# Ledger of designs, part 12: VHH binders against Cytidine deaminase 5 (CDA5)

Target 1, 346 residues: Cytidine deaminase 5 (CDA5), of Arabidopsis thaliana (Mouse-ear cress) (q9s7l8)
Amino acid sequence: MAQQYKFVFTAEQAASEGVTDHKKLPKLIRKARNLVKAPSKVGAVGRASSGRFYLGVNVEFKGLLPHFSIHAEQFLIANLALNSEPKLTHLAVSDNGTVFQDPCYDCTRFLKEINNAHQIEILIKNAHGRDGSFKSLESHMPDEFGSESILSAEPSLLLMERDNCLALIDEDSAAGGISSNADLCSFLKLEALKAANKSYAPYRKCPSGVALFCEGEVYAGWYIETVDRTISLGPVQAALVDFIARGEGKGFDKITGAVLVEKKDAKVGQEDTARKLLEKIAAPNCDFKVFHCQEERKDWITGAVLVEKKDAKEGQEGKLLEKIAAPNCDFKVSHCDEELKDWIKL

## First folded at step 1 (VHH)

Design z12 (framework vhh_7z1x_3)
Fold by ESMFold2-Fast, scan of step 1:
Structure z12 (fold): chain B 346 residues (1-346), chain A 123 residues (1-123)
Amino acid sequence: as target 1 above (346 residues)
Amino acid sequence: QVQLVETGGGLVQPGGSLRLSCTASGFTFDDYAMNWVRQAPGKGLEWLSGISWDSGSISYADSVKGRFTISRDNAKNTLYLQMNSLQPDDTAVYFCATRWGYSKLYPQGFDYWGQGTQVTVSS
């Protein structure tokens, strides 16, 4: 129990550590510090609407620029997303697991992307550096909630269920279908595509996902975008959150395979960042492959409605559908917003 | 490699029954929603039924509702379609199909299809 790595606690497990409600949230950071063999100290703890508690740690990579790093708040939010938590209710941040810090400006803007972000309560440092006062995110950063979002009329949906309607461009490759040694690569492609379909990319519309292979286990994560690209979380970093949270202290040098799925010629590409990071931390000669995806346009159901992203180009949509659809398919087309919510349309 | 294989088709008399099976391999079957689709001679594809990863959500096309029953056995990586009260216009090739990234029912296109199994309803 006490010797196991834990990044997620049920309400009952947290209560057994003396954390009976969100006001005791700081106590969980102190307790969890001894249970986590992460590359860094526990830096964030959050309570989800489910009643579960989640941890985040700062992750830095030797020899790489700071923008490759994972902030504890980013780690925590990726951890929430990986566990399908729809809302964060309370957050506390620490730089050493004992003294509270106000969340940095960048991290508070990351929080703004979450559904009902203005209602998230964050622990703000008091004069003594012990338990602080909870304040709504809106009260802490009031100017951020008055600005026009480039999502326009759409709500912020970071932690809400989504499907980006993506399919692999080259998924019917004959080489991949007939070779037994391609099975792992095929499975990693599917996990990376699954991750890309969960990706939050409302501003630049370039969703992506990564799957990592380590000693028989697969870890995955997806790109999480903010209005300021410099504080967005890349898909390889998100997959490393999954690796740290579920990998029970395994070193990054045990990662022997990786697949990235992203749009071809994406304006916000992830290949260079993922390749550079994996070359630095993963096993020597880690097998890293990139596959490309695009919005799903094929409909092999009579009377079904195909959902198009609003950024699809006029004329290109029809050619794409003709290329990938069965010769006798029947279809109806409907446009969808970036975040697909109605997944049954006939 | 991802593979879906349908079995159980054949010739049956009007009013008869057949049970189709679809065996999945190359992916984690219980993470994905599964669907049955058919194609009658000279016609387009018709979606018949779908089932979520946990069997918690099931949906049917009006043409088969009350006659067909979809089910799955995640321990065996197998999808089933029990077809009762078969009619001549149920004659078709029956396919199982799935979408990547979909654990819940999402009947808007499919990425992987089986080879199909022929069902013929005639006297």
Scores: ipSAE 0.000, ipTM 0.108, lowest interface PAE 20.7, mean pLDDT 72

Design z13 (framework vhh_7z1x_3)
Fold by ESMFold2-Fast, scan of step 1:
Structure z13 (fold): chain B 346 residues (1-346), chain A 123 residues (1-123)
Amino acid sequence: as target 1 above (346 residues)
Amino acid sequence: QVQLVETGGGLVQPGGSLRLSCTASGFTFSSYAMNWVRQAPGKGLEWLSGIYSGGSSTSYADSVKGRFTISRDNAKNTLYLQMNSLQPDDTAVYFCARPDEYFGSWTQYFDYWGQGTQVTVSS
């Protein structure tokens, strides 16, 4: 059968290529060229809790500094997030697309942001450097989990579902604009806002999202923060992960429109990086616009009063709302004779 | 030195249950996948189940899937096999085994084995 351009495999699809489970991840790295058409060699392969397999590739941009690049592990995690996968169970990486290797320290620290990070199993080389065995991320870098464990930090973990409760506040037309199609600009703006609302920005509270337009299709991605900002993944890079994974091999020079949504006066701004990258890789006439957002919906949600039955234990109903509301939302609790379910309105 | 010691075997009636334990020493147990393998009288070795280092993923042979459960306690350096709905054909010596990291497969090749524990299923 004809090979498909894809970065996601069901268990059945992987098995048809001889990759029956996570123990065959090294085989998937070696067979990746025959399984997907990619701009570069597969540098990471992973298995999610769903049983699906995911690929990541290293993406470098000629003439730009290394910090603009997308590491294969970052690509894989962004791909998991784009597909709403809640957990990564196993990971193997490679620098040559043929043989696995130990993940770089910075990339393993990026993995630390995932819910259940201590349990992620990564393939580590033996002393010979040719073969390896799976070891838990915690076993590989125990010093990173001793006092900095993120296991209790719910629901703000990277792969968990979130809504940052953001709304657009104004239009920044300094970037030129999509003058011939106001509807397209509005659509990209809403897609970028949707992406920003999924953004993982727990340390500096500067969520952002990008939407890209290419030949009738829209691709989107969001800022994925780590405690060390230098290994964070920018929203334009995340959108390019979506572009590569779903774009069927299209070149970056086909991207003709882009919108960034970020907070006004954000401490971690994305505009300069996104603009420089798009100027280098996108179509020469690519229209790039920046719009600003704020936690407008948070004001609506935080203005809500949680009313709980007088007989209920204090805080139990508040815990439920905390689990279903975005990390940036707050609550006020008041006791009354009404049932809690009659008061909760989202 | 690497050492694996199995316990918990014995005589059980068909339909009964047993829990096997394997205590590991001489290596960082939490860094290795672990396996259970058995050998019935007059037969070769049969792989039964494996569990990755963190316990996040398990695998089972079709002959025991749904009846046996592999688990581990890394704090105690101990591997477990909970065996339910035991059948006469489950009579065997049960071994815990550590995978040979040189071959990149945690269920096919093993570098260290325990001494085994006898399980007899009969009426």
Scores: ipSAE 0.000, ipTM 0.088, lowest interface PAE 23.3, mean pLDDT 72

Design z14 (framework vhh_7z1x_3)
Fold by ESMFold2-Fast, scan of step 1:
Structure z14 (fold): chain B 346 residues (1-346), chain A 124 residues (1-124)
Amino acid sequence: as target 1 above (346 residues)
Amino acid sequence: QVQLVETGGGLVQPGGSLRLSCTASGFTFSDYWMNWVRQAPGKGLEWLSGINSEGSSTSYADSVKGRFTISRDNAKNTLYLQMNSLQPDDTAVYFCARESPDYLEWYRSGFDYWGQGTQVTVSS
């Protein structure tokens, strides 16, 4: 039973399914499509730089509009992010599990957000329709990789390690206390905040995260934005990717708790979409709560970290400061070293 | 010389069962994924089920999931399809097909070698 639903394969596990390298990726598509019962018969399979293989399936929700659905490519990318994969190297997609397809334009725009997007190789049909070959995403859609990319100014892109430096707002009315030994709601709140801190929201700056509770286990996911926000992946959909990939075939109707963490004055809010989706698919008694976060002041985080490193040995100060001041440190440092904090009283 | 030979077809009443067999020769059967495909009168080809080289992974079309079971015996070089709860719409010629070792050719045509097919007729 534990082997029935599998969305991540080691190189050795993929070889046992006949997939010894990226050229055999299409063989996994049939397995992906059959792991989730979906109206749309589309699947996606990818190879990460780690050598692991990832599956994606299309997930549609009965009685909800198409924009609530999870496209197979969105599923795949969320699955990569959930497993901390820094790069996708190869991708193949299919609509029937036996025939590969050229990727749709909307789905390829989602792939463009990845830090190594121009180097991703995707299986494309030849002009004569006789067979296919792997082509770089940039060569398939060169107009999308023009000189005017505003994302070149961002400190991190999708799949890069990030910390949005978000903290919960203490005045949230739905829960009275937060503690490491607190009840389920407090635990889900902290997991949702952790997810929000991983959220990719470069265009509207409205990161968010969701944590779901099902039969003793927690599943989490975060908002993944694209330049066209209509094809962005919501945090509840991302958490459902985690649920499907790790939940061993459990039904959505077993989800009994959910927490959304999003910015207080978000221009792009997630509450209405998450609530409508959970009311449709989750347990009838599912307890859904929303809490708010805000970005901590960068000067406080950087200043506190520098003060905590004041006790550095002579000759090592420059290297320590370099690590703290690196471009990625502003989004990786979410709090000070707890042991050093008590030594510095101001 | 690759050969795939299907047997086990025939006439069956609605709700009945049939077991199809496909005997493979001329290649190392245990190295290949194997598939079942059907063609109903006046219709195109429909993929039904696939099984990996070791028999540890299987997949099914939605139209047959829960009713059909694919299996293989590598020691006998034989592929099976157990068909239960047969419906009139299951009337078709059933083909055993070997998955191409070249994944691009496999995806273009689906398969590189096919059997001659076995007729399954579901009627009153």
Scores: ipSAE 0.000, ipTM 0.159, lowest interface PAE 18.1, mean pLDDT 73

Design z15 (framework vhh_7z1x_3)
Fold by ESMFold2-Fast, scan of step 1:
Structure z15 (fold): chain B 346 residues (1-346), chain A 122 residues (1-122)
Amino acid sequence: as target 1 above (346 residues)
Amino acid sequence: QVQLVETGGGLVQPGGSLRLSCTASGFTFSSYAMNWVRQAPGKGLEWLSGISGSGGRTSYADSVKGRFTISRDNAKNTLYLQMNSLQPDDTAVYFCAKDRYEGWLPDSFDYWGQGTQVTVSS
């Protein structure tokens, strides 16, 4: 792995491993077992709309219950988000890198949070259980897509660019908030706030972010929510995805600082989970702090009309208008005429 | 004798670009995170961007993310800020700042440059 990202391959790099198209994704997962020095075997490999290939690994923490773990599919999605990939096109999964498997039901529900999830193709085993063929998520789970499109009040926009418009509360009144001599980790606070502003939290409105400090470097991640909270990915787990993917093989025991930014009195709080995880894996002297944020309201234009191509984005046009009217800034206006650009503010 | 010298500022039209440089001396440049901070007329200091000693990690303020790119050349002891899509609100004196400690720590700048003026105006 001579490249900057150990868990990301260009089309050319994948071709050098014999992966020239998505149908050969299973080959990449087997090759990656030896190329990527990860804490676990590669369990997922995906192709993004950019043409790049992404890996995910299952991460289990010694001495902690399974719900603290990072599933390979969650890892891969977090890694897509960290690399600003807007779409996943194909996905294959494996146990321990030895055989190919259908993705678990909970993991496929996680995939539904991605924009254009209907069109994601997953490798499904054939009748003999040895090989497989790619099948769309919608065709694999048709009832789930139908019921969600009718029932869901929020769009599935996990990989779309967002800004939750969050700011730290009591920053000016807090001891050390404007410190010229460092008792508080202001850079970790700022990085965790930036992560919280990218957090996907459409159902319970409790975005959060974590920043980790390790040997002079900062790693960050954010909460990624699913409609069923049991498969949601916590912000400390997401930050560990960044740590594993970009930390060049550093051990978790080198993490000496961590900051969580979340809403005060959040209905879905992250502090207890983050603290327990860090106590088990991070350096014994790791300093963990929690800071609180709140939404800032920006200028809004109620009833603004977007000039979207209705043939291409009929469903998403209405969702974008809902997001403009709502105080949550977890969307991006993709198209409007020049006159309307002067009216629309985030 | 730590010294930080910013260059590359000037007058630019809205939508234009500028590249700022900061030449460092008197310390082991690659061991310290470096930062860009600005001060607009009549306003306080605003942190814009930081880069780790190795260059492996970068961070940006939301106001400049996607428009500004921080980088460094440790062989030349030089920090850069590439500024694209400049807006009138980007008018400010731009400072490079050295972290006090090796590594990335809170608001711990021990040395600042003299600043370079950026004016975005028609």
Scores: ipSAE 0.000, ipTM 0.109, lowest interface PAE 23.8, mean pLDDT 72

Design z16 (framework vhh_7z1x_3)
Fold by ESMFold2-Fast, scan of step 1:
Structure z16 (fold): chain B 346 residues (1-346), chain A 122 residues (1-122)
Amino acid sequence: as target 1 above (346 residues)
Amino acid sequence: QVQLVETGGGLVQPGGSLRLSCTASGFTFSTYSMNWVRQAPGKGLEWLSGISSSGSYISYADSVKGRFTISRDNAKNTLYLQMNSLQPDDTAVYFCARHPDYWTGEYSFDHWGQGTQVTVSS
């Protein structure tokens, strides 16, 4: 009997599993690993500002190079994004569900892309390696946060809502075919475009999204970029996070359709990686198609919105500047301690 | 066939400087983040510095911050480490390492050079 929250637990559900606070997080990791047939037993568990708990597992694919795999921490972050969580408060990693592991170097850098990353608390082993305590990400990696120079980079906003204002440019290629699967292809194309519009791609500006079809259900995910391309999460991997989390234990060999939406001539392309992965894991008759998108009127900035943090508990003031890139997308963001107020007209 | 070859090591007196180079071949160097890692005699690996594919993002270990500078030349497929104010405890084999597409654990770099010996002594 499947439960709605296989990889997501309300505070009440977590308490029924013996997790009454963030210090008991590792108790949930074993459950996530038992839901997937992964050779690696590495897991991650996080608490969101909503009070909900999220799980992530390491996913490796037989016969493929390591760069196709999904790290437990990447899984967790994709799971947070798929559930529209704006903030991660606590994180723990475990390889066996009973002992904590320090998060890997790349995963701490991936976490740095999250808004308020310096305040995320991670479970770290003490000097004797036996006991652990929660430390802020900034305290654990001071070198990554100590460079508050006059050359400071723009703030990282991975888990904030976004719309990339993308539209399809290759619609005629789908209209040229008369197929019994034409309606399905059109549906997957729209879902993959929706995913691409949520894609976090601030450094190389090559957003992309994938939609997967399995036994009447659609699963979707999007490219999540880090400063270094090499630790970014691909859109097919993100869609597989959705598939694992919501798919009720279905095998990958049940995936019969897939669509990728990405920019034409993107500097960071996803087609080759997605195709090779799906050829290995999906149904032998899986139909994979690629469609191309472009920004709607990207040569027009319709306005800029100043976002100010107001009524911080310590009386601090902060501001963010958001740009409107398209005339059909009028965006305004205002930030407070508990919520984001977004006005999106697209 | 990925190859990383380090050069520039040698004997230097305390307070001196050395510049290490790492020449890459067999892959598109400009698309990968690169790292410097060292191993002192009888000690484990110590990560020193990392640089993104474009060179826009750089980080350093506390032990070398302010003394070492990482840089890259994508046109020459070469990674550099400028080492200043060298101390006897900087004596180690220095490796350049290519960052993998997905991380599996600390020091899980997918390709390493052979290493170059740096000895800081009188």
Scores: ipSAE 0.000, ipTM 0.123, lowest interface PAE 18.1, mean pLDDT 72

Design z17 (framework vhh_7z1x_3)
Fold by ESMFold2-Fast, scan of step 1:
Structure z17 (fold): chain B 346 residues (1-346), chain A 124 residues (1-124)
Amino acid sequence: as target 1 above (346 residues)
Amino acid sequence: QVQLVETGGGLVQPGGSLRLSCTASGFTFSEYAMNWVRQAPGKGLEWLSGISWNSGSISYADSVKGRFTISRDNAKNTLYLQMNSLQPDDTAVYFCAKDIGYSTEYLSGPFDYWGQGTQVTVSS
């Protein structure tokens, strides 16, 4: 059986175990092991600006090669994002919960995508046999290419609130009018789309999201890109972070449904990786579906409102969709029985 | 950097024996559970055996129980797999894998580091 792990601690929960500030992150690693009979090893521990503490662990999947794995720092960042934490303030890394290590170079580069990266303090191993010392990320790993990554990023950086304004393409949106709890595939499709809309993909512009179903619960995650693709986190891996953190020790073999939403013909596609991973770890009967999305039309008017009214029509109910003009917004109006045809801002 | 290096593979006749070794560096070997995993040509990875940090707990896959023996020498940072009564279907690349934990109770994975593998070929 899998053991329960705690991956999020409130400041009060940590304080009850004697961990009241970032300087005691090493103590949290040791306490986390004891609280849920977890292994002594916790790969990463972070403190968010909210005061909550987050754990990340290295995840290798039985029967799969290392390139499918989740690094501890990637897990931590995905865990922060899943909990809508806007900033990471402090980070400590450990191989086994008792010996502290400097964060690896590749994982540290991942941290630089965060909106407050220059202010993040990391615990650096003390070579003199004492507890480590917190140092700024910038002082630990000076970035001569940092300005290049900033210039190529979207205005919204990693951990900032984001909406990619993606919608499912019409050919993949055939819901048959059913989108409630009875149609699991439709529900997972909407959850995966929500995840894709949170995806951080500023370099290759191929956002994606995954939703997983396990015993009545839904877990979701999204693609988190770095300028170096080799350290980017895939959407199925991010969804598995959510599964591990909230799934109360459930095995991956209980995942019975999965949906990936990604752009059609994406330069960086996720389908093959997600399918191979799920085929190996998920339930043998797990149903995996892929749907495609596209950015909402940029020609749609801001400040306009659609009004739907029902009217009697020869003994049958009818409806009318009418657009209300904003005072300072020019646009073309179209009324449609089935589809709106012209909605263009001048 | 964490490294796991497998040695001891090679060509062996059916019914023969081989002993694989895995030398670990870059982490405190004595504090982690270790595993052996194999991949036959054209097939997925198969977990074979795991051993806890102190050798107190050991587990085997049904396919190798009674034929393979896992052991470790913490002083030498080395993991072993003694393979007896080898069969042609044991032909595979054998990997050493480090567990994220110290106990074989968590042997379903995940594993955080893998070796490069060593080829074992069982044929006449």
Scores: ipSAE 0.000, ipTM 0.103, lowest interface PAE 22.0, mean pLDDT 72

Design z18 (framework vhh_7z1x_3)
Fold by ESMFold2-Fast, scan of step 1:
Structure z18 (fold): chain B 346 residues (1-346), chain A 124 residues (1-124)
Amino acid sequence: as target 1 above (346 residues)
Amino acid sequence: QVQLVETGGGLVQPGGSLRLSCTASGFTFSSYYMNWVRQAPGKGLEWLSGINPSGGSTSYADSVKGRFTISRDNAKNTLYLQMNSLQPDDTAVYFCARELPHYDYWGTEAFDIWGQGTQVTVSS
């Protein structure tokens, strides 16, 4: 038997367990539940366009309100995103690994954010309540897909590759002097920033990311927004999906460091939620820090080659680029008898 | 020598209640998922409810959700079905069934051991 906390199966690995196509998703739930040591049994299983199979579990936190929890469908989608899967093709939901059930309305609305949502097929139970047929998400909830402008208005949908072009604005480092933790803090800041740059925040424009440190390893996740804020997945919850999926069964009480990157004075802030959750589950001495980001200036030239006429006045065109280039822009000047003004477009 | 024996069936008026029991013998009851299934006159089998080995997780068919409650007592090797707000269309033979892991999603094919059934008649 392979890894005890396995949450992803290649098509070949699934086939070796007798799961050769989406019609065998129920078989994967029953086999996988013996391998998953999570707070609850497998609640969701999905097939991606890559042919890989993904698992999701419900994660509840004792003593915290329900909005801190991770639903099995949210777990599965975060796991797809963490593995750069562009599309979900099929989904089956179970009653904590015992019986198949129709996905709840709120959870199916979360699925609506995915770029191929109208084509996702979900298992709907039959009159007996134990088995069923795959139906498109659009067929199951047609009222949610009637407009279509909502699904196509955004330039990048959930699971599509994105870069929010964010950079840190706080230069005040936790390194104040020589410290054994200086490199770790810097590394966590970079990982949290990378996560924030992948964050899906189309409705309230407040992307964020979290990086967690546990026993030499780093885990990361990002805010995944829905039109209904109550079913959005926070960045610390997303990072915990990564922790559970890749952390080899480590307890949350082994998490000793955490960094959140979010916009300063964000309308939808994550600091309070992240802090309360980490104080409850992480190591008693866990070091949690928050850093702020802002969008990079996209109207500045970030790399260019300037070609100027041979024997032209020295540096005139280079000086213009210095005025409009981003602070870290790399540009070159070349002397040429041919004029390349169409290429430069000043 | 593995067997399941249902008791508690009978005649009841619409709106009434009955509690069915299923006593297991010949196997480690606490290790198995258990289910209730019924068969109405002239109809096929209908799955009603399932319960995990510990009793901590239950599931129900939409036709009985909110009216029927499945439970188990592992110390007594007994499965129960509490049936409330009974209707004439609940008239059926009720079966207790032991579940084994199945390799597809074909309903009751997952059940390897069945009781002999107990008759429930709901009529005025």
Scores: ipSAE 0.000, ipTM 0.126, lowest interface PAE 17.9, mean pLDDT 74

Design z2 (framework vhh_7z1x_3)
Fold by ESMFold2-Fast, scan of step 1:
Structure z2 (fold): chain B 346 residues (1-346), chain A 124 residues (1-124)
Amino acid sequence: as target 1 above (346 residues)
Amino acid sequence: QVQLVETGGGLVQPGGSLRLSCTASGFTFDDYAMNWVRQAPGKGLEWLSGISWNSGSISYADSVKGRFTISRDNAKNTLYLQMNSLQPDDTAVYFCAKEPYDWLSGYTQAFDIWGQGTQVTVSS
């Protein structure tokens, strides 16, 4: 059957469901909640700068502490990231599609990490919850925006395209996991690495990603950090957003494999949290394996020699060769474009 | 083609019980909140009970609270009203009614689809 984006709607698709403007956003939550197998009480709906509408549901795990849960707003942000949306314009939170609610304070702090946070409008309800007005996120929480260093975080903000330039390191495979199928384990490892390379981890520098296997399909997600670690979204939770949005109502108990990729000796580790969550919700035979990564620069070059330009003083070639011929033979050249290649001697 | 059909009414003695059913067709039943409303002879409409699309929210009028129970079976496109401890004052035509799907502040909360009604008579 054709692929269906159950948690993503075009402007035309939303209009066919009766959503002709941002004030009617809560109507889309009802449709998405009917398709989710996990418990959901509160929904979020957002309009992206692309004109597409995105949905989020609150996901709670029986027998686990609240910090394992996925808030509807966190779900929505992860859903935007999974679909490469760079900006959110409007957000509404609704109860069962009939009344509006103000977004959670902790969740609005999560929204602040988005590159266009000053321009995001959120629906603030009136006393009856059946009406409200859109107000800028900044006007709703001005004290948070007084710390402009958060909004100007370099090199990139949440929802901006990124590559953390991470590569897997050699490590002891006795860590467990998907041991009997090398091809599947290798594939999940690469998908989890791709997810880690998209991870938003500007404060504590510990990006991570997770890949999940369920009935022939792979779902992935990555760690999304906030300045307050307690409201950050873990990589397994982000992967579960992907699972819920694309998994066509499959139960979590059908997840049979999982791989986490994170930095070795990470200041903020994800292994214990991921293991605890998967043990509670995934298949009893689910294999969970952890691999480690480290940062590598894409401008690394080996075996190259650069020469002095014709009019340069003697010694410039020797300085470059010294860098290239370091005793460990690992080196880096900041520029070797087509113009510079014309000056290279073999 | 959109319709609601009530069944299960009839004559019952005071203190007795009846179960009303309302079968929906022509729309996606599990997308909408449903309600029961009655009209006694020569009187206006009285709202009795409402149930959300997933049965997560249920409410009752004070006149029937503790005696009537609303429920739904989305697989059968059917709404129910279990009526216990019936009194002569419960004599009325009972209607099931569908709520509009785009509930917003300033809307009159009027029901957009109604059934034909089923007569309930409580008499010795």
Scores: ipSAE 0.000, ipTM 0.112, lowest interface PAE 19.7, mean pLDDT 71

